# Ledger of designs, part 33: VH-VL binders against Flagellar basal-body rod protein FlgF (flgF)

Target 1, 245 residues: Flagellar basal-body rod protein FlgF (flgF), of Caulobacter vibrioides (q06171)
Amino acid sequence: MDNALYVGLSRQMTLRRELDIVANNIANANTTGFKVEDLMVRTEQAKPAKTLDGSSPVKFVMDTGVARNFTQGPMTKTGGDYDLAINGMGFFKVQANGGERYTRDGRFTTNPEGILVTQAGAPVLDDGGGQITIDPRLGPVTVGKDGIVSQGAIRVGRIGLVRPDDLSTFAKDGDNLYRNTTNTAPQPVTDAQIHQGMLEASNVQPVIEITKLIEIQRAYESVAKMMDNTAELSRSAVERLGKIN
Key: E = the ipSAE of ESMFold2; O = the ipSAE of OpenDDE; V2 = 0.75 times the mean of E and O plus 0.25 times the DockQ between their complexes.

## First folded at step 11 (VH-VL; framework fv_latikafusp)

Design K105 (from K94 with heavy chain R59Y; at its last look DockQ between E and O 0.66; V2 from the best seeds 0.00; counts 0 for: pae E 3.9 > 2)
Fold by ESMFold2, look of step 11:
Formats: sequence, structure tokens, C-alpha cells
Structure K105 (fold): chain C 245 residues (1-245), chain A 122 residues (1-122), chain B 108 residues (1-108)
Amino acid sequence: as target 1 above (245 residues)
Amino acid sequence: EVQLVESGGSVVRPGGSLRLSCAASGFTFDDYGMSWVRQVPGKGLEWVSGINWRGGDTYYADAVKGRFTISRDSAKNSLYLQMNSLRAEDTALYYCARDSYGDWRYGAFDIWGQGTLVTVSS
Amino acid sequence: SYELTQPPSVSVSPGQTARITCSGDALPDQYAYWYQQKPGQAPVLVISEDSKRPSGIPERFSGSSSGTMATLTISGAQVEDEADYYCYSTDSSGTYVVFGGGTKLTVL
């Protein structure tokens, strides 16, 4: 009976972690650049995902107890001058949380000093690790596919994209950011392209995640029922043994 | 100057095969996505197939899926379309088009060839 | 099976404004592109990303997109603008790309 309760508690802890991950995926189904996650200890390599136009292997990456799918999400137009999407395997560099961080979320804006920043206010870094400053009086911002930022004829800077040798070295750091968990700096990338006026949508498929949520909830209820039945059996055994007066 | 030159169009029988080639010059081939677009003379444009600048992502119109294969060769600055199991409705002028972005789905065809004619007839 | 719908023809007099429409359900989420094709020639890109004019395209060409409809506008149409015009776009997922059926612009 003690074994069943320990197994039940261990299972519930695992199911709670899975539930938290699935709930986070659902909450981020509309979050720009978000990459869907699964629990590492209870997941195996998924079969390669296919598109209607051919075979595209799913890139699963293990990170801090989660497997993360870095498959490119759909890109949609916004028309915003500071909305950028990456086509290909690369990440924007930003300065956050005391160091360099990386993101697929290209929703940028300027702060009061004119610095190009994320929605959370983290400066977007150029290819040399410096900040990019926009003067609003110099006209509209143009970002080329190579990352060159200009205002009219004036070149302001170049957004540098990077990629780690192995995507598993990137760990979640909050605010749709990743940190590098190794001593090897991510490599500069020129084989990915930047599209101004577009954003990369989340690669979460809500119907799939809701199905997982329902299955996890049912598994949790089943374990809770098993634990209740075990406790009732133990109580019944104590009652049948009687009490010493 | 920047140009695309298609070749390989011919008269073939139904069920036959052809390989179309598109030679690129005057630009860095590896920076661009590429597509094949066809047009029956006197009719509208029909997108056939696309390939991204990396060569890893390909896409096909439903009418040709499973029969046509797009590929590119960076060493030769060339785009190819292998056309198998040809049908009479595949008769068209086939254009090679450069996508100004690295992925044909999110870019524009800013450079076109003059086309190569494929005729599928007994 | 995604489609872009264009009128088969549009006629204007020289100096008038021609408007060619392109209707598609995914156009709120996807850019439209416009191609001009004169008889016996390859298509030429005249409007990119809904409204951007490539170098070498006359200022009289402009584009817009609102809701499910993209519009190519030729202000002060010239006789040499007589051509077939095609829109191009994709569905909301980027899976099904198409050209519209084409619009023959006649400048009488």
C-alpha cells in the first residue's frame, strides 16, 4: 500500500510538470516566435514532422527538463517597421538579465533614447555586440534581408543573427528568451534572412495541446482515485483490526 | 547583367520525362529562392514549384506533386525541374523566376527568364 | 485549395485611373504581389509587399491591401500600361500559393 502511494505521488508530480508545460504552450499559442515544449523525462524523439510540400525533420532539443521544438513557425505580415521575422535557423541577440540572450521574437520598438529594444525593453544587439540607435527624425526604418538597418540613405547598423553549434545549448530564460549554457559563443549566421514587416507565429498547435491537456487531466484523476482507494483500503484494514480500549 | 536562361523544353509523349534547367548569372545564386512558373499560351500564370536558397525546403503545386522534383546546384548556379509522368495538361511555357527573398513563399519574383516550351503530345 | 479572384478585364481611357482588384481570404495575413505581363514577354514585378514599388516602376503604379482585397492602382494610365496583370499570394499557413486568374487592362 505504501508502494502504491509513493508511486502515485511520484506520478502526480510528473503529471503536474507535464500539465504546467502544456498549459504554458497553450498560453503561448499566440506568442510571437514561441517554440512548443514537452517534458524531457517522459518524451521520446517524435517522428519527423511532414509538410504538404515535402519532408521536414522536426528538431527536438533537450533543455533543463524540457524538449523544445525549434521548427519554424508560420510568418505573417504586420506592416510594422520594427516587426522582424527570421527565415532560417538563427536568433536575434539581445542584452538582458546581465548578459547576451537570444530570441526568435522580432517584435521590436524604440525606447526614449532611440535604442532598438524588445517589448520587455532589452536592447537588440548589432553584429558587433553594440546597440542600434534610431533617430525618429531621419525617416522610416528599412531593414534588409541581410540585417542592414537604414534610415533613407543613412546606414544605422546591422542586426546580427547567431546560431549555436547545437541547439540543446540554449536554455529558456523567460520573456521568450534563451541563454547560452556553454562556454562556446554562438556562431554568426548569414544563411538566415530577415523579413521586415513580418512576425514569426508560435509553432504551437492548440488542438494538439488541448488533447494533451485532457489526457493529462484524466491521468491525474486516475492517479488521485488510485490514491484515494489505497487510503480507503488502509482505513478499512485499521477498522477491521479494531481499537485497543 | 542579371539574367535567367531556361533550357530543356521539348516535345514529349504522355508518360514521358523531361529535365528543365535554368542557368543563373549576374547575381549571387545562393542568396535567393527560386521557382518554376508555367503558362499555357494565351492563359494565366500558374505557380509550379519552389525551392528556398538553402535547398532544403521545397514545395509543389498539387497538380504536379509526386511527379515533379525541383533542385538546385550551387556549384553550377543552376535550378532544375525533373518532370516525370508528363500529361497533356503539363503543356506550357515554363519560366524560371528568382525570389528576391530566400524563401519563395515570403518574397517576390523580381527576375524572370524568357521561358522554355514543353509540349506533351503523341 | 486557395484561390485569388481578379476581374477578367478592366477598361479605362488614357489619363484615367485604373484599379485592379484581387480578392483572397488570407490577404489580411499575407502580402500581395503584382505582375505586369505584356504580350510575348515575361512577367514584370510592379508592386511588392502590398504597396512597395520596385526600382524602375513608374510612380503611377501603387498598391494597397485592406481586409481580404488587394488593389493595384494605375493613376493616369498610359497606352503602354495595357497588359495582363496578375496578383500572387499564399494562404494563411503559407502552404498554398497561387496567382490570380489575371486581369486584362485595356487603355483605349
Scores: ipSAE 0.353, ipTM 0.695, lowest interface PAE 3.9, mean pLDDT 84
Fold by OpenDDE, look of step 11:
Structure K105 (fold): chain C 245 residues (1-245), chain A 122 residues (1-122), chain B 108 residues (1-108)
Amino acid sequence: as target 1 above (245 residues)
Amino acid sequence: EVQLVESGGSVVRPGGSLRLSCAASGFTFDDYGMSWVRQVPGKGLEWVSGINWRGGDTYYADAVKGRFTISRDSAKNSLYLQMNSLRAEDTALYYCARDSYGDWRYGAFDIWGQGTLVTVSS
Amino acid sequence: SYELTQPPSVSVSPGQTARITCSGDALPDQYAYWYQQKPGQAPVLVISEDSKRPSGIPERFSGSSSGTMATLTISGAQVEDEADYYCYSTDSSGTYVVFGGGTKLTVL
């Protein structure tokens, strides 16, 4: 009986975490470049704890981490000269939080110095790790599908587009940024394209997430009920024994 | 000169097969997505199939899904459309078109061939 | 399925302005492209990304987009502009591209 309660509690904790993740997905369904997350869970093959009430056996589930789905989000037109979307697997390089960071959020602008920056003011880096400076006097900016940034006939830089060998090594670093958790630098991407005047929408599917949310909630309630029943049965048993003695 | 030249169009019976070819010249073939677009004489344009610049992603209109296969050969600078289980409604002039970007979804068809006629008739 | 709706025909006198509309639910989020097709010829891109004019296209051709409607405008229509015009765009999900039904422009 104690084991059942423990398993139930463990399951509830996992479900709560799942709920938080799904809620976060839904909250960021309209966040540029956001990638949907899933809780990775492992079900222990151990025999489910038998509930005394004959309710559905609760399986022990272990949380093994969060997986990010880096599938391509839909690209939406904005017409913005500094709005960039990546078609393919890759990330923009930015300078933030004291180092190189990565993002799929292509909402860029220029600061007063003419430097290409994120909305938060982080410099967007070129393929060499340098800043990209735009001179308004040179005319409008064109970004080619290869990431080359031009003003008129002048090449002003190339957007740094990189990809780690293993996407799982990218950890969230706030403000829609990723950081590399390894000592291996991400490599330049040659099989993705940049689209100027577009932004990548999140790859969250709201309907799916809502469905998940409902399922998680139902599961949570079910486990809660099971735990309550188990506790009640235990209490009743003790009371009965006490009356007999 | 940038050019696309279609070939392979002919008269076939329903249920038959045909392979169309598109020869590209004057540009770096591998940098562009490619598509097939067909047009029934006197009717409008219909997108048929697309392939990205790397050849890894292929796309099909619902009307041809499962029957047509798009492919490309970089060495030959050629685009292909294998058409199986042809139907009368597949009768059309088939154009190959270059997408201005690497796939058919996000760009313009900036270069067109002259088309090759496919006739499916009993 | 996603559809783009065009008027089947538009008539204009030489020197007047022709406007061809294209209606689609995804147009607020996706670029419209316009193609001109003359009899017996392959289509020619005349407007890209709602309003961009490719090199070689006369300045009298312009495009705009607002809400669910894209418009091709031909200012000072010429007899040689008589053709079929097609809009095209991708759906909101980026799953496929679709052409409009086409508009026959007559210059009389």
Scores: ipSAE 0.857, ipTM 0.935, lowest interface PAE 0.5, mean pLDDT 93
ESMFold2 (binder alone), look of step 11: mean pLDDT 90; pTM 0.913

## First folded at step 12 (VH-VL; framework fv_latikafusp)

Design K106 (from K94 with heavy chain D31Y; at its last look DockQ between E and O 0.81; V2 from the best seeds 0.00; counts 0 for: pae E 3.6 > 2)
Fold by OpenDDE, look of step 12:
Structure K106 (fold): chain C 245 residues (1-245), chain A 122 residues (1-122), chain B 108 residues (1-108)
Amino acid sequence: as target 1 above (245 residues)
Amino acid sequence: EVQLVESGGSVVRPGGSLRLSCAASGFTFDYYGMSWVRQVPGKGLEWVSGINWRGGDTRYADAVKGRFTISRDSAKNSLYLQMNSLRAEDTALYYCARDSYGDWRYGAFDIWGQGTLVTVSS
Amino acid sequence: SYELTQPPSVSVSPGQTARITCSGDALPDQYAYWYQQKPGQAPVLVISEDSKRPSGIPERFSGSSSGTMATLTISGAQVEDEADYYCYSTDSSGTYVVFGGGTKLTVL
């Protein structure tokens, strides 16, 4: 197989993955707590190739994984008593999918038993890993910047706010959740604040993502065209050789 | 009992430097974001700079970006504004204000000092 | 840059209701805060998070927000309410914060 075709195919695969990531970013631009993702790409300089006509050098491109950008999303007012936003680096602890999970999605509510839960019904965990129970008889809930949950003068609990030592150890676990892929527990966060009555919007920048999308599509088309041209040249060359013999 | 007191305002020449201080008392200083807000006499309020409660995130208005530096000292319960390359348009009364949240963007300035006057004139 | 627009002045008779508006594109998503400033004094927070009244602020002060407009309402305006009023908010991206231009309230 011609090296140019192989390189082209490799690049197409990478571009397709990039396209999927960007599309997912755009799709989640309005998802509470969503973090923008990027494909990490590395160019292999040791594997140079040329088109059949030798006019266009090409390089192999390798996918090195997906990077999540955990920069702060904008916080938006909701006025909801159970809506919480994190200002800083940290995650809410929840009990989901058979274990402790983490999220930036602070859309919380109480279930019929008075337990603080996510919209999906997963319990929100305290700093000690326990559930937080709200007693409606005690009055409205106040959540301090330090995560302390109070009803009147009564402390009900403290919102668990944690952060892994390495953010790359957090893997997506669906429903805007992350799971810890290591055996080391995330540590309590002391340099972030919780804001009640607000939610964190995604940190996706739609205009940037759309621009990326267009660029990726153009690149894809360019590679496709290159491959078609290379294939045609090869075919023509074979035909010519066949006629000579 | 909760109080902010600004100091350091004076008359300086264009291109000069000045350091403002704000002493906080009566509350846990480290729990609050802080900001500087200035006001030209007879004019409106203008946000100048903000620092979050840990001091790790600082922001500046475009008008002062690159010239001013906001900082805080927990041990001294103090907020500072280092002003370099001062311009005539920097002449104003400078307030320090406490943000009810961890930073200036989403909370209210619930406590204000009385301000310190900075005059930049040739 | 993000801007909040206020009328430069509002006049009311004592006992009447004063309404001061603040217009901003991000107000649907961001809280508005209101400050009162009397001559020679530092600003005082009078309304927080669109409609919350801090302790010590008279009940005649109220705030509301709808769409791109926040409103400070002073019911039964008194002579002592004569002051400059400023709205404050951040843009949708959380990058810019701004004060409105201020409104001078005159109680005739």
Scores: ipSAE 0.452, ipTM 0.757, lowest interface PAE 1.5, mean pLDDT 90
Fold by ESMFold2, look of step 12:
Structure K106 (fold): chain C 245 residues (1-245), chain A 122 residues (1-122), chain B 108 residues (1-108)
Amino acid sequence: as target 1 above (245 residues)
Amino acid sequence: EVQLVESGGSVVRPGGSLRLSCAASGFTFDYYGMSWVRQVPGKGLEWVSGINWRGGDTRYADAVKGRFTISRDSAKNSLYLQMNSLRAEDTALYYCARDSYGDWRYGAFDIWGQGTLVTVSS
Amino acid sequence: SYELTQPPSVSVSPGQTARITCSGDALPDQYAYWYQQKPGQAPVLVISEDSKRPSGIPERFSGSSSGTMATLTISGAQVEDEADYYCYSTDSSGTYVVFGGGTKLTVL
């Protein structure tokens, strides 16, 4: 097979993965607490394949993984009593999908039973893994910077923030949630605060992502044309050999 | 009981250095962000620098970047501003201010000192 | 380079309503804070988080924010309210904080 064709196929696979990542970032530019993703690409030097004729090294571009940028997004005011933002490195705990899940998305509400839940109805967990129940008869809820939830003088509970030892252990689990991929529980945080009445915006920069999208589409079409031209050259060579015989 | 007391302001020559101090009392110092705010007499307020409650995050106004350093000392309940390469336009009354949260940007300055005067003059 | 713009002065008679405006492009997304400063004194917080009145601040002080403009309102202004007033907020990036240029309120 033609080395240029294999390099073209490898490039298209990388470009398609880049496209999926950029498209997802753009789709989540307005998603509370969303953390932008990027394709971590490293260049590896190919090992030469040596024959009696010898060959030059072919450089392959290899996908090494997907990086997520957990840089703090801007915090913006909403005035909502159940809107919470985390200032610092930490995650809310919620009960979803049969287990504990983690999120930076602090858009919460109460269900008919008064349980503090996410927009999707998942209970927000306290520092001990229990649910937080708000009694509407006790007046407005106050959430302190330490996560203590109160109604007037009544302490209702404490929202517990956690952080993994290594952020790479958190994987996307849909609905703006993360799942812990290890058997090591995330640890309580000591350097983050909760701000009631604010939400953390996405850290996606839409203009940058749209520029990436345009460049990826252009590069994909260029590779597709190269591959079509290479396939025509190969077919022409086979036809010439068959015609001679 | 809650108070902030600034000190260390004096008259210095251009290019000189000063260290301002702010002693906190009557509250748990380590729960709050802190800032320095200055005011030229007869002029408006200007935020100078801020530091979060743990001291790991510091920020500076453009006019003072690279010349001023904010720090805090939990053992002494004190906030500091090291001022180097002083200029005439740094002449102002310097206030120490407590942020209502543990950050220098998302809360209110709910407690202020009375200020310490820095004069940069030949 | 983010700025909060205030009028340089506002004048009212005692008992009338004073309104002091503060304009800034980040105000739709950031809380505004208001400080009162009398001559020779440190600033005093009079309005927090757009509209919240701290303990000890008279009920005649109120605040609002709509679009890119925050407003401090003093209903039934008294001679003792004569002071400089500053708005304060965070910039668009959440990196810096800034004071407005100040407004001198004259009551008489």
Scores: ipSAE 0.446, ipTM 0.743, lowest interface PAE 3.6, mean pLDDT 85
ESMFold2 (binder alone), look of step 12: mean pLDDT 90; pTM 0.912

Design K107 (from K94 with heavy chain S100Y; at its last look DockQ between E and O 0.64; V2 from the best seeds 0.00; counts 0 for: pae E 2.7 > 2)
Fold by ESMFold2, look of step 12:
Structure K107 (fold): chain C 245 residues (1-245), chain A 122 residues (1-122), chain B 108 residues (1-108)
Amino acid sequence: as target 1 above (245 residues)
Amino acid sequence: EVQLVESGGSVVRPGGSLRLSCAASGFTFDDYGMSWVRQVPGKGLEWVSGINWRGGDTRYADAVKGRFTISRDSAKNSLYLQMNSLRAEDTALYYCARDYYGDWRYGAFDIWGQGTLVTVSS
Amino acid sequence: SYELTQPPSVSVSPGQTARITCSGDALPDQYAYWYQQKPGQAPVLVISEDSKRPSGIPERFSGSSSGTMATLTISGAQVEDEADYYCYSTDSSGTYVVFGGGTKLTVL
């Protein structure tokens, strides 16, 4: 009886973790660049990160007990001059939290000094690790597919994209950022494209996540019912034994 | 200066096969995505198939999936369409088209060839 | 199955403004592109990304997109603008890419 209750509690704790992961995915279904997560013990292993354009690769990475799917999310138009999307496998570089950070979230703006920054104010880095400064007097900004930033005929800089050899070296660092967990620098990427005026949407599929949520809740309720039945049988047995003496 | 030239169109019987070619010149072929677009005489444009700049991602309209195969050859600056199990409905003028991005979903066909005619009849 | 709907024809006199519409449920999220095709010729891109005019396209061509409708506008239409016009776009997920059915512009 004690063993049955411990097995029930262990399953209940696993289901709670799974529920939290699914709830987080649903909460981020509209988060720019978000990559869907799953519990480590239930996930399919990721293919090696050498493939950019394979017809069937699934790119899962393990992170703090979760697997993350880095498959390209759909790109949608916004028309914004500072909205950028990456088509292909690569990350923007930004200066945040005391170092270089990486993101798929291309929602950028300028600060009062004219520096290209993220929504949280972190400078977007060029291919050499420097800041990109926009002069509002020079007219509209143009970003080409190779990342060259210009205002009219004037080249302002080049947004550099990077990719690690192994996506598992990138860990969540808050604010839709990743940090490099190794001392090996990510490699420059020249075969991904930047598309100005678009943003990459989340790769969460809400119907799939809602179905998982329903299944997890039903499994949790089933375990709770089994534990209640076990406790009821134990109470009945103790009451009969007490009355014998 | 920038050119796309299609070839290989002819008359075939239903169930037959053809291979279309598109020769590119005047631009860096490997920087662009490519597509085939067809037009039944007197009717509108229909996207048939696309291939990304690197050749690893291919897509097909439902009407041709499983029968047509798109490919590209960097050494010859050429795009190909292998058409198998041809049907009368495949009769059309076939254009090749250049896509600025490697993903035709998010870009435009800015350069077109003159087309090559495929006729499928008994 | 994603569709782009265009009127089959539009008729104007020289100097009048022609408006050609394209309806599609994904157009709030995806750019529209416009192609001109004259008889016996390959299509020519006249409007990119809803409203951008490629080099070499006359200034009388303009484009807009609002809600589920994109519009090609030819201000002061000329006889040489008589052609078939096609819109092109995709659905929000990129699953379907399509041309509209085409609109024959007559300038008489």
Scores: ipSAE 0.468, ipTM 0.742, lowest interface PAE 2.7, mean pLDDT 85
Fold by OpenDDE, look of step 12:
Structure K107 (fold): chain C 245 residues (1-245), chain A 122 residues (1-122), chain B 108 residues (1-108)
Amino acid sequence: as target 1 above (245 residues)
Amino acid sequence: EVQLVESGGSVVRPGGSLRLSCAASGFTFDDYGMSWVRQVPGKGLEWVSGINWRGGDTRYADAVKGRFTISRDSAKNSLYLQMNSLRAEDTALYYCARDYYGDWRYGAFDIWGQGTLVTVSS
Amino acid sequence: SYELTQPPSVSVSPGQTARITCSGDALPDQYAYWYQQKPGQAPVLVISEDSKRPSGIPERFSGSSSGTMATLTISGAQVEDEADYYCYSTDSSGTYVVFGGGTKLTVL
């Protein structure tokens, strides 16, 4: 296979992956606690190919994985007693999918038993790994910045806020959940705060993502055109040789 | 009993430097974000700078960015504002205020000092 | 930058209801805070998080927010309520914070 075709194919594969990621970012731009993702790529040491107009060199690239940007999303007001936002680096602990999971999505509520749960019904865990039970008879719930949950003068628990030593060890587990891929438990966070009555919006910047989308699409089309031209050239060359013999 | 007391305000020449201090008492200082707010006499309030409860996140108004530095000392329960390259337009009464959210972005300033006057004049 | 717009002045008779507005594009997503400042005094937080009244603040003070507008309401205004009032909020991204221009409330 011609080097140009090979390089073009590799670039198309990565561009397609990038498109998927950017599309997912855009789709989740309004998803509570969502973190923007980027494709990590590595350029190989190969002779670059050029587009038809010669203005856009194309290099062989490899997909090296997806990076999550865990920068702070903006916190927005909701007024909800059970809506919580994390300011800083940390995650809520929840019990889901057969184990401890983590989330930045602080859309919580109470189930009929009075247990604090996610929208999906997963129990929110306290700092000790236990459930937090709210007694309606004790009055409205107050959550301090330190995660202490109180009803009146009664402390009913403390929101579990944890952080892994390496954020790259957290893998997506659906429904705005992360799972720890290591055997080392995330550690309690002491340098972040919880804000009641607020939610963390995604840290996606729609304008930036749309711009990326357009650029990726243009790049894809350019590479496709290059490959098409290369293929045509090869075909023509073969035909010419056939006529000579 | 909860109190903030500013100090350090004085008369300085343009281009000069000044360090303001805010002494906190009567509450757990490290639980709160802190901000400096200034007011030109007869004019409105202007947010100047903020520092979160850990001191790791600082922010400045565009007017003072690159010239002012906010910091805090937990051991001394004190907030500081280092002001360099002072301009005439920096003349104002400077308040320190605590933010009960622990963040200057989203918090409320429920306690204020009485302010310290900074005058920049030739 | 971000901007909050207040009327420069509002006048009411004693016993009437005063309403001071604050407009900002981010107010649908961000809480507004209200501060009262009397001459020669430091500001005092009178309303937090759009509608919460701190302890010690008279019940005649209330706050609301709808769309891009926050409103401080003083029901049954008293002479002692004569002061400058400032709203405070952050932009949608949480990057910029600003005080409104202030409103002079006169109780005639």
Scores: ipSAE 0.261, ipTM 0.705, lowest interface PAE 2.4, mean pLDDT 91
ESMFold2 (binder alone), look of step 12: mean pLDDT 90; pTM 0.920

